# VHH binders against Protein BPS1, chloroplastic (BPS1): the designs that were tried, part 20

Target 1, 306 residues: Protein BPS1, chloroplastic (BPS1), of Arabidopsis thaliana (Mouse-ear cress) (q9lmm6)
Amino acid sequence: ASSISKLVPKEKSDILTVSWMKQAMESLCETHNGIKTLITDLELPVSDWEDKWVDVYLDISVKLLDLCNAFSSELTRLNQGHLLLQFALHNLEANSPQNLSKAQSSLDSWKQHIVSKNPRIENCRAILSSLVQTLNLPKVKNSAKGKVLMRALYGVKVKTLYISGVFAAAFSGSSQNLMYLTVSNELPWAQSFMEVQNTMNAEIKNIFLSDGLTVLKELEAVASGVKKLYPAIQQGSIDPISLQPLKDSVTELSNGIDLVSKEVDCFFKILLSGRDTLLENLRSMGASTLQATSPKKAAGKNYRGF
Below, E stands for the ipSAE of ESMFold2; O stands for the ipSAE of OpenDDE; V2 stands for 0.75 times the mean of E and O plus 0.25 times the DockQ between their complexes.

## First folded at step 10 (VHH)

Design m2 (from k2 with E106Q; framework vhh_7sr4_2; at its last look DockQ between E and O 0.60; V2 from the best seeds 0.00; counts 0 for: pae E 7.5 > 2, SAP .716 > .668)
Fold by ESMFold2, look of step 10:
Order: C-alpha cells, then sequence, then structure tokens
Structure m2 (fold): chain B 306 residues (1-306), chain A 118 residues (1-118)
C-alpha cells in the first residue's frame, strides 16, 4: 500500500464526511508548515531563490488564501443554521400545537438556508483552474538543494490542489469542482497518486448521483431526520423519544463543523505567515540594494528570510 | 549537498538474505521519513517500505513479513533487511526521502541492484 492512499478511508461511506474533511485539512496544515522546516534544514534562504521560484510561491499562496476564505465562509454559513435547528428542537420538545407550528417554520427556514448558494464557493472553480494551469515540475540546474525544494513544492501543490478540489466540490454540491490532476510521470509516486485519485473520484461521483439534499454525510443525516419528522409535526403529536436521533445528528454536525473550521483557520494562518515572511524579505532586499549585480548568479545578495 | 547512497545489493540465491544500507547527508536526517522503493524494467517504482521520523513503519503487500526497515539516526542511515528472497524481488532498490510526510518522495539515491536467481 502507498502512503498517498491515506486519503482513501477504510470505509467508502466515510468519503465526504466532515470527519474526513477535518483529517484532510489537518494533513495540509502539517505539510505546509513542514515546508518552512525544509527550507531551514536545506539552508536555502529566500535570498538564494531564483526569481521564478519567488513568483511561483507568491501566486500559489495568494490563491490558496482565497480558497481558505471561501471554505471558512461556507463553514460559517452552515454553522449559522445551528440556531434554527436548536430553536426547532426546543419547540418540538415543548410539543404544543403552537410550538409545533414554530418548529416547522424554523425547519423550513433552515432548509432554505442550507440550499442557498455561497458566491465565494462558486468562485473556487476559477481559482482551482488557474492553479492547475501552472502545475509544473520546474527544471533546476546547478542546485541540488533547489531541486529538492522545487520537487517538494510540486508534491505539496498536487496534494493541496486535489484536497481543495474535493472541498470545493463538497461545499458547492457540484462535481464541476472535482479535478483530475495529471502529474509528472518522472516522479516515482505519480502512478500511485493517479490510482488514489481514480478511486476517490469514482466514489465521490457516485455520492453526487444520490437523491440527498447534500453530499456532506453529517448534514444529510440532519436533513433526513427533519424530513422523517414532518408527518408527526403535521399530525400535531411528537414522541419525545423519537427526537433523540435528530438531536444526536444536530450535535454531531455542529461539532464536526467546528473542528473543520479550526483546521481551515490553521491552514490559513500557516499560508499567511509564510507569505508575509517572504514579502518582508523581498522588501528588505529591495531597500538594501545599492547597485544591481549582473548576472544574478555571479554575485549573490544573501538575506535571511525563511 | 543533499545525498543518498545505497549499498549492499548483489546476487543471491532464492531463500537468501541481504541487508541494504542508505547513507544520508546534507540535511537533518532525523526530521524526515525515509523509504525504500524498487523498480523492475518497464514498470513504475513500487513501495517496498517506509519509516517515519518517529519510527512508524509501512510495508508493501508482497514483502510484508519478509522485509524489515529500520533507521539509525546517529549514523544518518536507513536499512532494509531482506529475508526469504524470491526471484520476483529482483529489482533496482532506491532509497528516498519524503520531506513532506505524505509519500510524495522528493529526493532519491542512485539505486542498488538486487538479483535473486539460482
Amino acid sequence: as target 1 above (306 residues)
Amino acid sequence: EVKLVESGGGLVQPGGSLRLSCAASGFTFSNYAMGWYRQTPGKQRDLVADISSGGSTKYGDSVKGRFTISRDNTKNTVYLQMNSLKPEDTAVYYCATDFIGWGLYQYWGQGTQVTVSS
């Protein structure tokens, strides 16, 4: 088995769960934070980078920050629905005709809230397409350390793009954001990644063909519980014991959204910190340059940045 | 300079054993996962074994129970103990470093030939 196959959960029913999303984002946080460690271990400060490496890093990082903002926006929107669900549950427990009417109104509002579109998620397709168009394994000459860094960044980009594409597809409810990445076949892990991608994409597409309100398992569990409860609301009688499955699913959803939100925030902070450090180093290099030396390879300006 | 140098390959009879070594230099060895991959002509490189910085191991299905990966952080060396060798184990064996920790190995040694035949 391949290390890349960790993306595929043991049970296919766990694909597109909020729990899986939390684990995937946690893995991204670790991976991106590790790039800082790698740069330090290679003793390869930003001042030694070629200009094109800087341009690649800056373009990637700003687009990933935009994706994080979109994901956080959607998680916040979903979390706002929690108040509607709690109000409904409170009224269902009271179980009077007046309370049941209030509960039904709140559940209707929740359903309308959940199916509404988020413009920031709708924009993720354009961001992801732009990143894929620049997915290249750069050729590196005369720098073994530069070659290691560029290969590491390529692998990080592939991992991040695929996971971000799955997030965007899940949040939009549209398989249009689900990507099929083609990676450089000179890399020994390329075939293993393609096999993992094929397995994951096939199952995700099957989930999109289902009749549910949403593709997120925990959200669909709440939606299904609400749908099952409507006949009892219309009949004017609710068995309090019959509410417990819905209460449990609402709690599981809320907890899962909070955990994913924390990991998306972690990812955002790691990206922002790395970008800020690079930009500050570039400003310091510009301010301290007395005269440009040419060619750049013949005379280096060595400023510690990362 | 980042460098991985494999050694210990050779010709052995079926049922024999070999121990491969990979000496690493140019980076902080103890921070990173190390792995062994093998490649037969015309095929992609296959995972043989990897070992995390913390010592957790993983093995390919065809070698589980026969091969053991280990590391010595004081010598900056990773090992592959290969027991009960079969003709299908014949391949070039590559040492690699996974700087990211996701199995997307970014740096590789030159490889060492292992041949299992009678």
Scores: ipSAE 0.013, ipTM 0.486, lowest interface PAE 7.5, mean pLDDT 81
Fold by OpenDDE, look of step 10:
Structure m2 (fold): chain B 306 residues (1-306), chain A 118 residues (1-118)
Amino acid sequence: as target 1 above (306 residues)
Amino acid sequence: EVKLVESGGGLVQPGGSLRLSCAASGFTFSNYAMGWYRQTPGKQRDLVADISSGGSTKYGDSVKGRFTISRDNTKNTVYLQMNSLKPEDTAVYYCATDFIGWGLYQYWGQGTQVTVSS
């Protein structure tokens, strides 16, 4: 079994958990750092790159940055929801009629907040579609190192695209963002990937068929906890012991979101750094070419006429 | 140029042992995971064992307890100690490096034939 199977959690129920999301994003960070290492080891300077490769890299990198920004925005939005939950929990602990009313209002606001759409996440579909359209194994002529690099980049693109699609689907609450990628059969890992994709997508689709408020497991746990408390809130009496499950769920969600956010930020930085490095190299090449073409000002031999 | 050169294959009797070696060159060996795969005619190439850059190992189910993968970073070499060999272990064994992890890009050696027969 190809190492790509690591994308499938041991427990299928762990799919679309914050833990899984963290691991998936962490894996992307590692993969993209791996490409940097590979480039260094291949000793393939940018000057030896075909223009087409540079263009492809720049196009893909900017789109991935956009995806990262979208994901970061959604995580921030979820954190904002956390504030509503904290406020609600605080009021629930006070257990006065006035506090319970405030708590209910806060929870209602939270529900509304969670079901609201993030336009940045909605735009991920277009970005992902664009990336899928250019998902091809590049043909490299007359460069062994180039071939190695391009095959690696192709694999990285496939992984990144699939994981990003899962994130987009999860955050949007729409299975339409879920990607079904086709990988070239000439690649040894293609079959393994397709199997993993099929397995993962089938499970994800099943999650989407659930009657939950959201497909994120920890967020759904909070939603479920809130739902369970509503009758007691409405009756005007809450057992403090009954709040503990919700408190735990809220804490778990918050901690998970923070971890995912850190990994997304890490990924963003890796992408940005790679892009900046490439651009700097290109600028330096351009400057060298301009210097080479600058006519040596003929030192005017001032023939001081005796 | 990236190169992986396998050695140590051959004919062995059931219950015998072989040690495969894979010499790597053209990249920083210590940075990458290495693995052994095997393939029989008409079948897919299967993981026998892999070892991470940090030394963590994974084995195929059929070879657990019998095979041991190891690496020597000073020699840029990965090894596969194969004990208690069975006829079912007959295959072409390939050495591979995983350049980016997750098996998304592997560079393969030419392979070495292992035949287990009475």
Scores: ipSAE 0.398, ipTM 0.725, lowest interface PAE 1.2, mean pLDDT 89
ESMFold2 (binder alone), look of step 10: mean pLDDT 83; pTM 0.833

Design m3 (from k2 with S52T D98S; framework vhh_7sr4_2; at its last look DockQ between E and O 0.02; V2 from the best seeds 0.00; counts 0 for: pae E 20.4 > 2, SAP .671 > .668, placed apart)
Fold by OpenDDE, look of step 10:
Structure m3 (fold): chain B 306 residues (1-306), chain A 118 residues (1-118)
Amino acid sequence: as target 1 above (306 residues)
Amino acid sequence: EVKLVESGGGLVQPGGSLRLSCAASGFTFSNYAMGWYRQTPGKQRDLVADITSGGSTKYGDSVKGRFTISRDNTKNTVYLQMNSLKPEDTAVYYCATSFIGWGLYEYWGQGTQVTVSS
């Protein structure tokens, strides 16, 4: 099994877990940092880049930043839901009729909150589609270093696009965001990627066919826990022991979301830094060109007249 | 130019051992993951073992406990120690490097033939 199989968790049930999501995003961070390292190792300054490479990089980077923002917004939204859960748990622990009523209302609000659509996530489909449309292996002529870089960037794009698609699908609750990418057969890893993609997508689709409130495993665990408590809440009596599973699930979800959020933020910073570096280099090049074209002011020989 | 050159392949009897070497050039070796793949005629190329820049290793299921991947960053070389070889291990073994992680190997050597036969 190729290392790309690392995208496939050991347990199929771990697909679309917060743990998997964290690892996937962490991997993207590492990959993108690796590209920076590669550029340095190749000793390929921006001045040697073809204009088309710069344009492609700038276009892709801004779109990836948009995706990161969308993901961050959804994670924030989920954290807001966590507050409702905390409030509910607090009231459930009090176990008075009044508190139970408040708890139920809070849980209802949470359910409504979770099923609500995030417009930023909905927009991910358009962004992803745009990126897919430009998913091609650039032909590089007369630059061995350029060829290495372009192949690497292509791989990074494929990886990033696929993972982003999975995130978008998971957050939107729609399998329509799931990507089926076609990779160039010229690349040695193409077959391996396609196999992993097929395996992953098949499993993800199966998850989407489930009757759950959400496709995120930890979030679904919370939803299931809440569902199990409703009868007791309605009866006006809750066993404190019965709350522990929900408490655990809520904690696990919260911790997982925080970890994913940190990785998304990291990825955002990496992208932003890369973009800023490129832009700074371009600016410096432009300034040098302008200085070179600035006519040396002819030092006016002040002929002091005798 | 990125270059990977495999060596150490050959004919060995069942139960024997071989050590493959892959000399890498054209990039900062210590910064990147290295891997070994094998392929038989008409079949897909399969991962035998890989090692990250940090030294973390992964093995194919069929070779776990028998094969060991290692790297020497001072020599820009990755090794595959193959013990307890079986006829099923007969294949062309390829060295690979990954610049983008997750086992997306972009560069491969020419391969070295390993034949396990009585």
Scores: ipSAE 0.269, ipTM 0.669, lowest interface PAE 1.7, mean pLDDT 89
Fold by ESMFold2, look of step 10:
Structure m3 (fold): chain B 306 residues (1-306), chain A 118 residues (1-118)
Amino acid sequence: as target 1 above (306 residues)
Amino acid sequence: EVKLVESGGGLVQPGGSLRLSCAASGFTFSNYAMGWYRQTPGKQRDLVADITSGGSTKYGDSVKGRFTISRDNTKNTVYLQMNSLKPEDTAVYYCATSFIGWGLYEYWGQGTQVTVSS
């Protein structure tokens, strides 16, 4: 059982860190895997689904896959900057005038690389807006199991949309993608979600008002360390002891990006696997209908779920 | 300074209609999203409707089909047409605008009271 309240870190300073992004995506992976377990526990195979549930699932899943591709593209782009930082650090250690010139050039390139726009992230706003337009709690008749499933899917959609909006805002450097979602008041977690959203949005808005190069805190820590080194580089000497904080922040950033990338890959695979399983079940039901010709409505083949 | 002034609230019978207006000044109105929120005592402000600079609209679940948001960029005014009013629509209605975008409303009016009772 997932809790939306766990998205708020104990310390406000942890909001919009790459570490928090890893934890948030990990939570999404767990939440979406939980749906598969729920379908199995409910004994509600795809053959029992109403036709419009299938169409809604397919539409949502392709849009979420597009978001994952955009996020992976941005994480790859940020990771490419790691080579520029490592080259710069190597030359700063060597500390000759020629090496310091190479280091400064590499740091300038890194800075320009980090602030450049990613077209796939720029398009995330349209994808998210489309998903928000379809955010509703469908009424389910004649199925207690269907009602449980639809309520769970609604909660999963709300959580996924909010987290994805935060990711898109962070990667774009613009709070235009930051979502304010209203949810069905009849659900017991609705008040808790609204409190989480208000807390998170307030802090994220404050972060966007800052003077930093980026709103991602680990990336900003690297940027701040780089900025502090420019005077020493121009003076022609670097104290090796002063490099260690930058080295530490570069390592923390690189490790964090790798961990978030793994969780985005996990989420992508979960979405793709679920989509493939649904399509395979639909083909099997079609083949079974043609050959068996008596499927007894929805029951039979997939009573254990997928 | 950004200034939002609501008007058009009042007392109305169930099933009746009201039209709220919000006059905006201090910014380029046509470039930004506008929204209506409402608040009952002891609760948070809830989205009633919003409208983008391009005219795309969104509505809260409880008002879909009954309320219509619109804007007039030549008068710097956003409207909320409220039809088939119910007692549960009784609230203070606030106009808001967002410079950051989508879902983050940072500028608010003073509010106008809407009361639906027999």
Scores: ipSAE 0.000, ipTM 0.105, lowest interface PAE 20.4, mean pLDDT 77
ESMFold2 (binder alone), look of step 10: mean pLDDT 84; pTM 0.847

Design m4 (from k2 with G101S; framework vhh_7sr4_2; at its last look DockQ between E and O 0.01; V2 from the best seeds 0.00; counts 0 for: pae E 21.5 > 2, placed apart)
Fold by OpenDDE, look of step 10:
Structure m4 (fold): chain B 306 residues (1-306), chain A 118 residues (1-118)
Amino acid sequence: as target 1 above (306 residues)
Amino acid sequence: EVKLVESGGGLVQPGGSLRLSCAASGFTFSNYAMGWYRQTPGKQRDLVADISSGGSTKYGDSVKGRFTISRDNTKNTVYLQMNSLKPEDTAVYYCATDFISWGLYEYWGQGTQVTVSS
């Protein structure tokens, strides 16, 4: 059961791990699927939607797709870094002076790669800011079903926005992307959310205050492992046993990134499917309206003149 | 209309047991997570237990090992078996549904009073 409380790991040190990221993204997938289910259960056809609702959905969905693309691009970038690490490890295992030199070069390249900025991630701030600006609970008049839907959508938006902000902060290495959302006290879950947000954000800020190369735990583990090996590399002799921790860290990172990537892709597909469904429904409605307005061609009574 | 109706509350002695029931209507019960919350006067509502649509359960720390949440989709009912009750368990217990699988419940029953007193 995905609960907002589950966003807070049992161990605070698990915040901003690839495992946590996977779970958070998985939770988003579940949430968005839940909305789809809710819409179906409400039996609220698009034809009954207010134009405003459609516009809000379309606007939010496209922005979320952009965020997903940004996250996917960063995960891809991290995977590219993995290739450098693999190459380095391979050369370290060979343990010749030439191989060690190559390994060092590869590790240096990896460091440079990891600290480089991803413009797509940098753009997440603008997207997130835009979403925050429109973070309001829509007033629904004279539709009980509409009210339920809007409240649900609002909750989904809050969750998505917060988690996306955490991802953006983590990937950018900047705490400035971290969101402090204000939720209406009219909502029964508002207090719970605020508590979770405060707890999470406090811990995340603490992580950002650390002197690490990155805030991602598994990536930092790799960085730390690399740092520990540098002296031996420079001395021209590496104990093969000493490579195992780095190998393990690299493997863990790679596996974690793959899992997160899969969840991001899943989320992307869910968003896209929802958007496409809505657009298709709108198109169908428009076509029906056009058909209804098409004048019945008056069947020309061929008066066969006698 | 979404409706949640709690039952099974009452007065019980310390160490006793109660079983709460929540009958749900107005939505496809099997599709959504259900939860139990409790609230004492002047305090916030706290999660006691929740159960996902798939049957995964979560419990508050204070009730772990003593309380069991379950659901019967054929009856559209969620249950809270409360064993080894303590005076600290005295509260109004609320049933709630989560329509968005976020664990932040939006729809609540009227609540049922549970009093544990010698």
Scores: ipSAE 0.488, ipTM 0.774, lowest interface PAE 1.1, mean pLDDT 89
Fold by ESMFold2, look of step 10:
Structure m4 (fold): chain B 306 residues (1-306), chain A 118 residues (1-118)
Amino acid sequence: as target 1 above (306 residues)
Amino acid sequence: EVKLVESGGGLVQPGGSLRLSCAASGFTFSNYAMGWYRQTPGKQRDLVADISSGGSTKYGDSVKGRFTISRDNTKNTVYLQMNSLKPEDTAVYYCATDFISWGLYEYWGQGTQVTVSS
């Protein structure tokens, strides 16, 4: 739970950067991998899990995989805009009237591309709402190890839901996906989480109130750089010195998107691996149970008579 | 498809008031700036007012103190309250949005006529 406080950057301007999103996803990967080692360290095999824990885990994991697919889809869409930016930069460097016309057309296409809606991101609100509705700390009786595991899983779910809500808000451009989670007071980290949530949500809402085209700061930096070059494009002369800040911001954006995409893929693989391991253990328990109860019949030949 | 539909225009006497509305659809309204412009036949469109996604406002000098722009993000609607109307305010009023904040409003409504005459 203390790891969530590390998500509040020292500078408020770093909130909702693509770099911050990479770090947030890294934190989720570490947290979910830590559950695997916790289960091993507690020596609490799946055979000791209550059926409702299994059902909740499977439902949550499939919904988180759906969120990962939505996030990857949006990151791919944003990355496709990179080709339009590179084409524009190439033509701006060539600096002939024909090249500047091509550059402006490509930048106009990029502008339209980045403001378009992604239906998969629009669906994230429904997925997140359903996950919040099942957010509860299950009661565990007569199992100290089970209590530790369920408390850890609850914390992982809270952290994952909050970060996923921030991603959905950032990608959709809508603060309606930004959640305010109510968590159990029983847990020692609950107050720290509420403080982090209050701090982050206040700053994120301030970012949504700004006049930028997006809340993703590296993307906004590219948009601002394009705007600053507009008079020179219209006048037909590009100063090479004035082009370098845009080039830098385009590189920073592309690199950041690639890094976040890798971390989302890492998170997807961790979720999928954990789900597959659980399902394999359930099949083995079913097969073992059937083997132990399989009746042996007398070895009579099958004779049908008349 | 982006759609902006203005309403509330009409004939009013000098010193009177009107409230214009612009219903927006086809984009995430709360994320983008909205503006009102006006045009007299044979002239270019002039800024009347704009309002950022966060509610910050800017007004043309000729209407400052008399007009108020506001928005309701729940209803995807931007409003222009026009008080102390003068014959010089007679124009077609257009609602607009700029998706990239470059100061070049790209999407416009069909306009609503405001006529101020005795």
Scores: ipSAE 0.000, ipTM 0.126, lowest interface PAE 21.5, mean pLDDT 77
ESMFold2 (binder alone), look of step 10: mean pLDDT 82; pTM 0.821

Design p1 (from s63 with S107R L112Y; framework vhh_surovatamig_d1; at its last look DockQ between E and O 0.46; V2 from the best seeds 0.00; counts 0 for: pae O 13.2 > 2)
Fold by ESMFold2, look of step 10:
Structure p1 (fold): chain B 306 residues (1-306), chain A 123 residues (1-123)
Amino acid sequence: as target 1 above (306 residues)
Amino acid sequence: EVQLVESGGGLVQPGGSLRLSCAASGFTFSSYWMSWVRQAPGKGLEWVATIKQDGSEKDYVDSVKGRFTISRDNAKKSLYLQMNSLRAEDTAVYYCARGPDWYETLRGYFDYRGQGTLVTVSS
């Protein structure tokens, strides 16, 4: 529960920054890695899992991989705008009428680029909705270790869904992607999560009411710097000192996008590794079952899932 | 189908030289501006150099001016980047890109780039 409360930044201005998104994804990576540690500490090998636990895990992991791909696609798209900004700054420094014309064209294209819709992000709502529809705490009978594992996986799913919903809302620029999750009250962290969600959602909705080009703070800082330069570009003269704030904000944006992209890739690799390990263990169990001279036990449809 | 194939990358010491090539096919090469773009590991994309259709206009990012030379051979449908006085900071995957002008080349980079060639500058 305390890991969830750490998602609320001390300063409201830090909500929906690319820096915060990096921290949120980093926290998600740590949480999912913690599941691997928990399985080891519980001494609960995959061979002891019920088939429905395996099926739930595999379905959730595929959908989370799809979300990671969508987020990486958007981060790549934003990074493509970096070329347009670099070329613009190059020409602004040259400060001739021909160079200023090239810079203006590149900045205009950058603005159109960042407001373009990304179909992968627009489709995240469907993926998230399907994950919410299967958000339930499975009933575990006569397995204290299984109960601990399923409750932990449920908590991880709730945290992942909420953070992913915030990312989808931020990238799409639509508060309609912002989720309000209701969770099982029998879990000790449930009240804390609901309080975090209420606090975060209120601040995020306030940010969506602002009159900016984007809700991502570092990207809006670049957009504001670009807007401030347009009068000087039209006048045909750029004060070199006036370029430094824009250069700084472009560098901060680029570095922030790179860091979030690394954390999304980390999350993708954690999900994929966990999925591959589970599938390898199931394949190994199938091979061992074949040594027990029962081919029907090795045929997937009549074989225990692990 | 448009194809751009980069080659000539490799490991080189600081101060060394490499010549990158890009073989173009599937389009009228002489009708397009061409560019080199690079991506260092874990970093964003960086524009390196651009050359006009007829080779009469060239431009470079400041960090490579005087060290890199972009050129093209329209008869061979090839783009080149001569890289001299290489520095560790030049380590990256280098891509060639095409477009009808400098603007479309930079804007549409991912639609028209090749597979890339790795340049590593280390002692």
Scores: ipSAE 0.216, ipTM 0.682, lowest interface PAE 5.1, mean pLDDT 81
Fold by OpenDDE, look of step 10:
Structure p1 (fold): chain B 306 residues (1-306), chain A 123 residues (1-123)
Amino acid sequence: as target 1 above (306 residues)
Amino acid sequence: EVQLVESGGGLVQPGGSLRLSCAASGFTFSSYWMSWVRQAPGKGLEWVATIKQDGSEKDYVDSVKGRFTISRDNAKKSLYLQMNSLRAEDTAVYYCARGPDWYETLRGYFDYRGQGTLVTVSS
């Protein structure tokens, strides 16, 4: 419960910042690592898992990996845009008519690049929708440990879905990916989650209503900086001092994207590792069962005929 | 599939030289601007140099001007970066990238880059 409340930044203006995104993804990493620890602590070997538990875990994990890949792709795409910005800044610094023309072209390319759609991000909606459709985990009968595990997985799924929805919304520039999850009121953290979701979603919606090119704060800052320079570019003369705000914004964005990318990679590795561990355990179980069913070759009693 | 494969990285002393190579495949190499970019440890991606399709135009980041030379061989589908007078600050992973036409607003342009080659400048 305490982990969910941490998603709300102290300042509303920090919502949909790269710093917030980093923290949110970091939180997911911690949460998922916590589940691994829980599984270990429960001393619930995979052999004791119901098939439905395994299926749920595998289904969720693969979909989350797909989301991670989508997010990673978008971050890479943003980094590609960064190159256009750098080239533009370089030409702007040169401040010749020819260089300014190049800069303008580069900036125009950047704008187009930024507003273009990433198919992987667009596919997030389908993935998220699928996960929401299966939000309710199977009921566990006759296993106290199983119940604990399922409850934990439910919480993790809810948190992960919500954050992933926010990421998908932010990256796509569409509020359609924003999740409105309903959590059972029987859960002690349900109220807290709902409050966080309501608060965050309200603010996010407000951001989407803005006239900006993007909803990501740092990216919007770059866009705004570019917009401010256009008149000077068109006039054929730029004050070098006037470039500094854009330079700063570009740097901030780049650094932020890098940090978020690292956390997404971390999350990906965590998910993959968990999945691999489970699969390995299942494989080992299968092998043991096959060994057990191998008929002991009856040692032919060599009846030495006395 | 677009492929860019960098080579030539390694450990070099300050003041030393390296030549990076990039082998391109999966696209018409001669039709594209090509670039070198780099990423230093703990830093973001940095543009280094760009070369026009026919090699008639070259551009460099200021920090490498006079030291680095970008070139290409369209027949071999190869991009090169001659790095002279290397400095510690040049330490980075260097990537070959398919650059945009900087003079044209290209719809749907996606930049491709290779896996990179590590250049370490250390005494």
Scores: ipSAE 0.000, ipTM 0.240, lowest interface PAE 13.2, mean pLDDT 85
ESMFold2 (binder alone), look of step 10: mean pLDDT 82; pTM 0.844

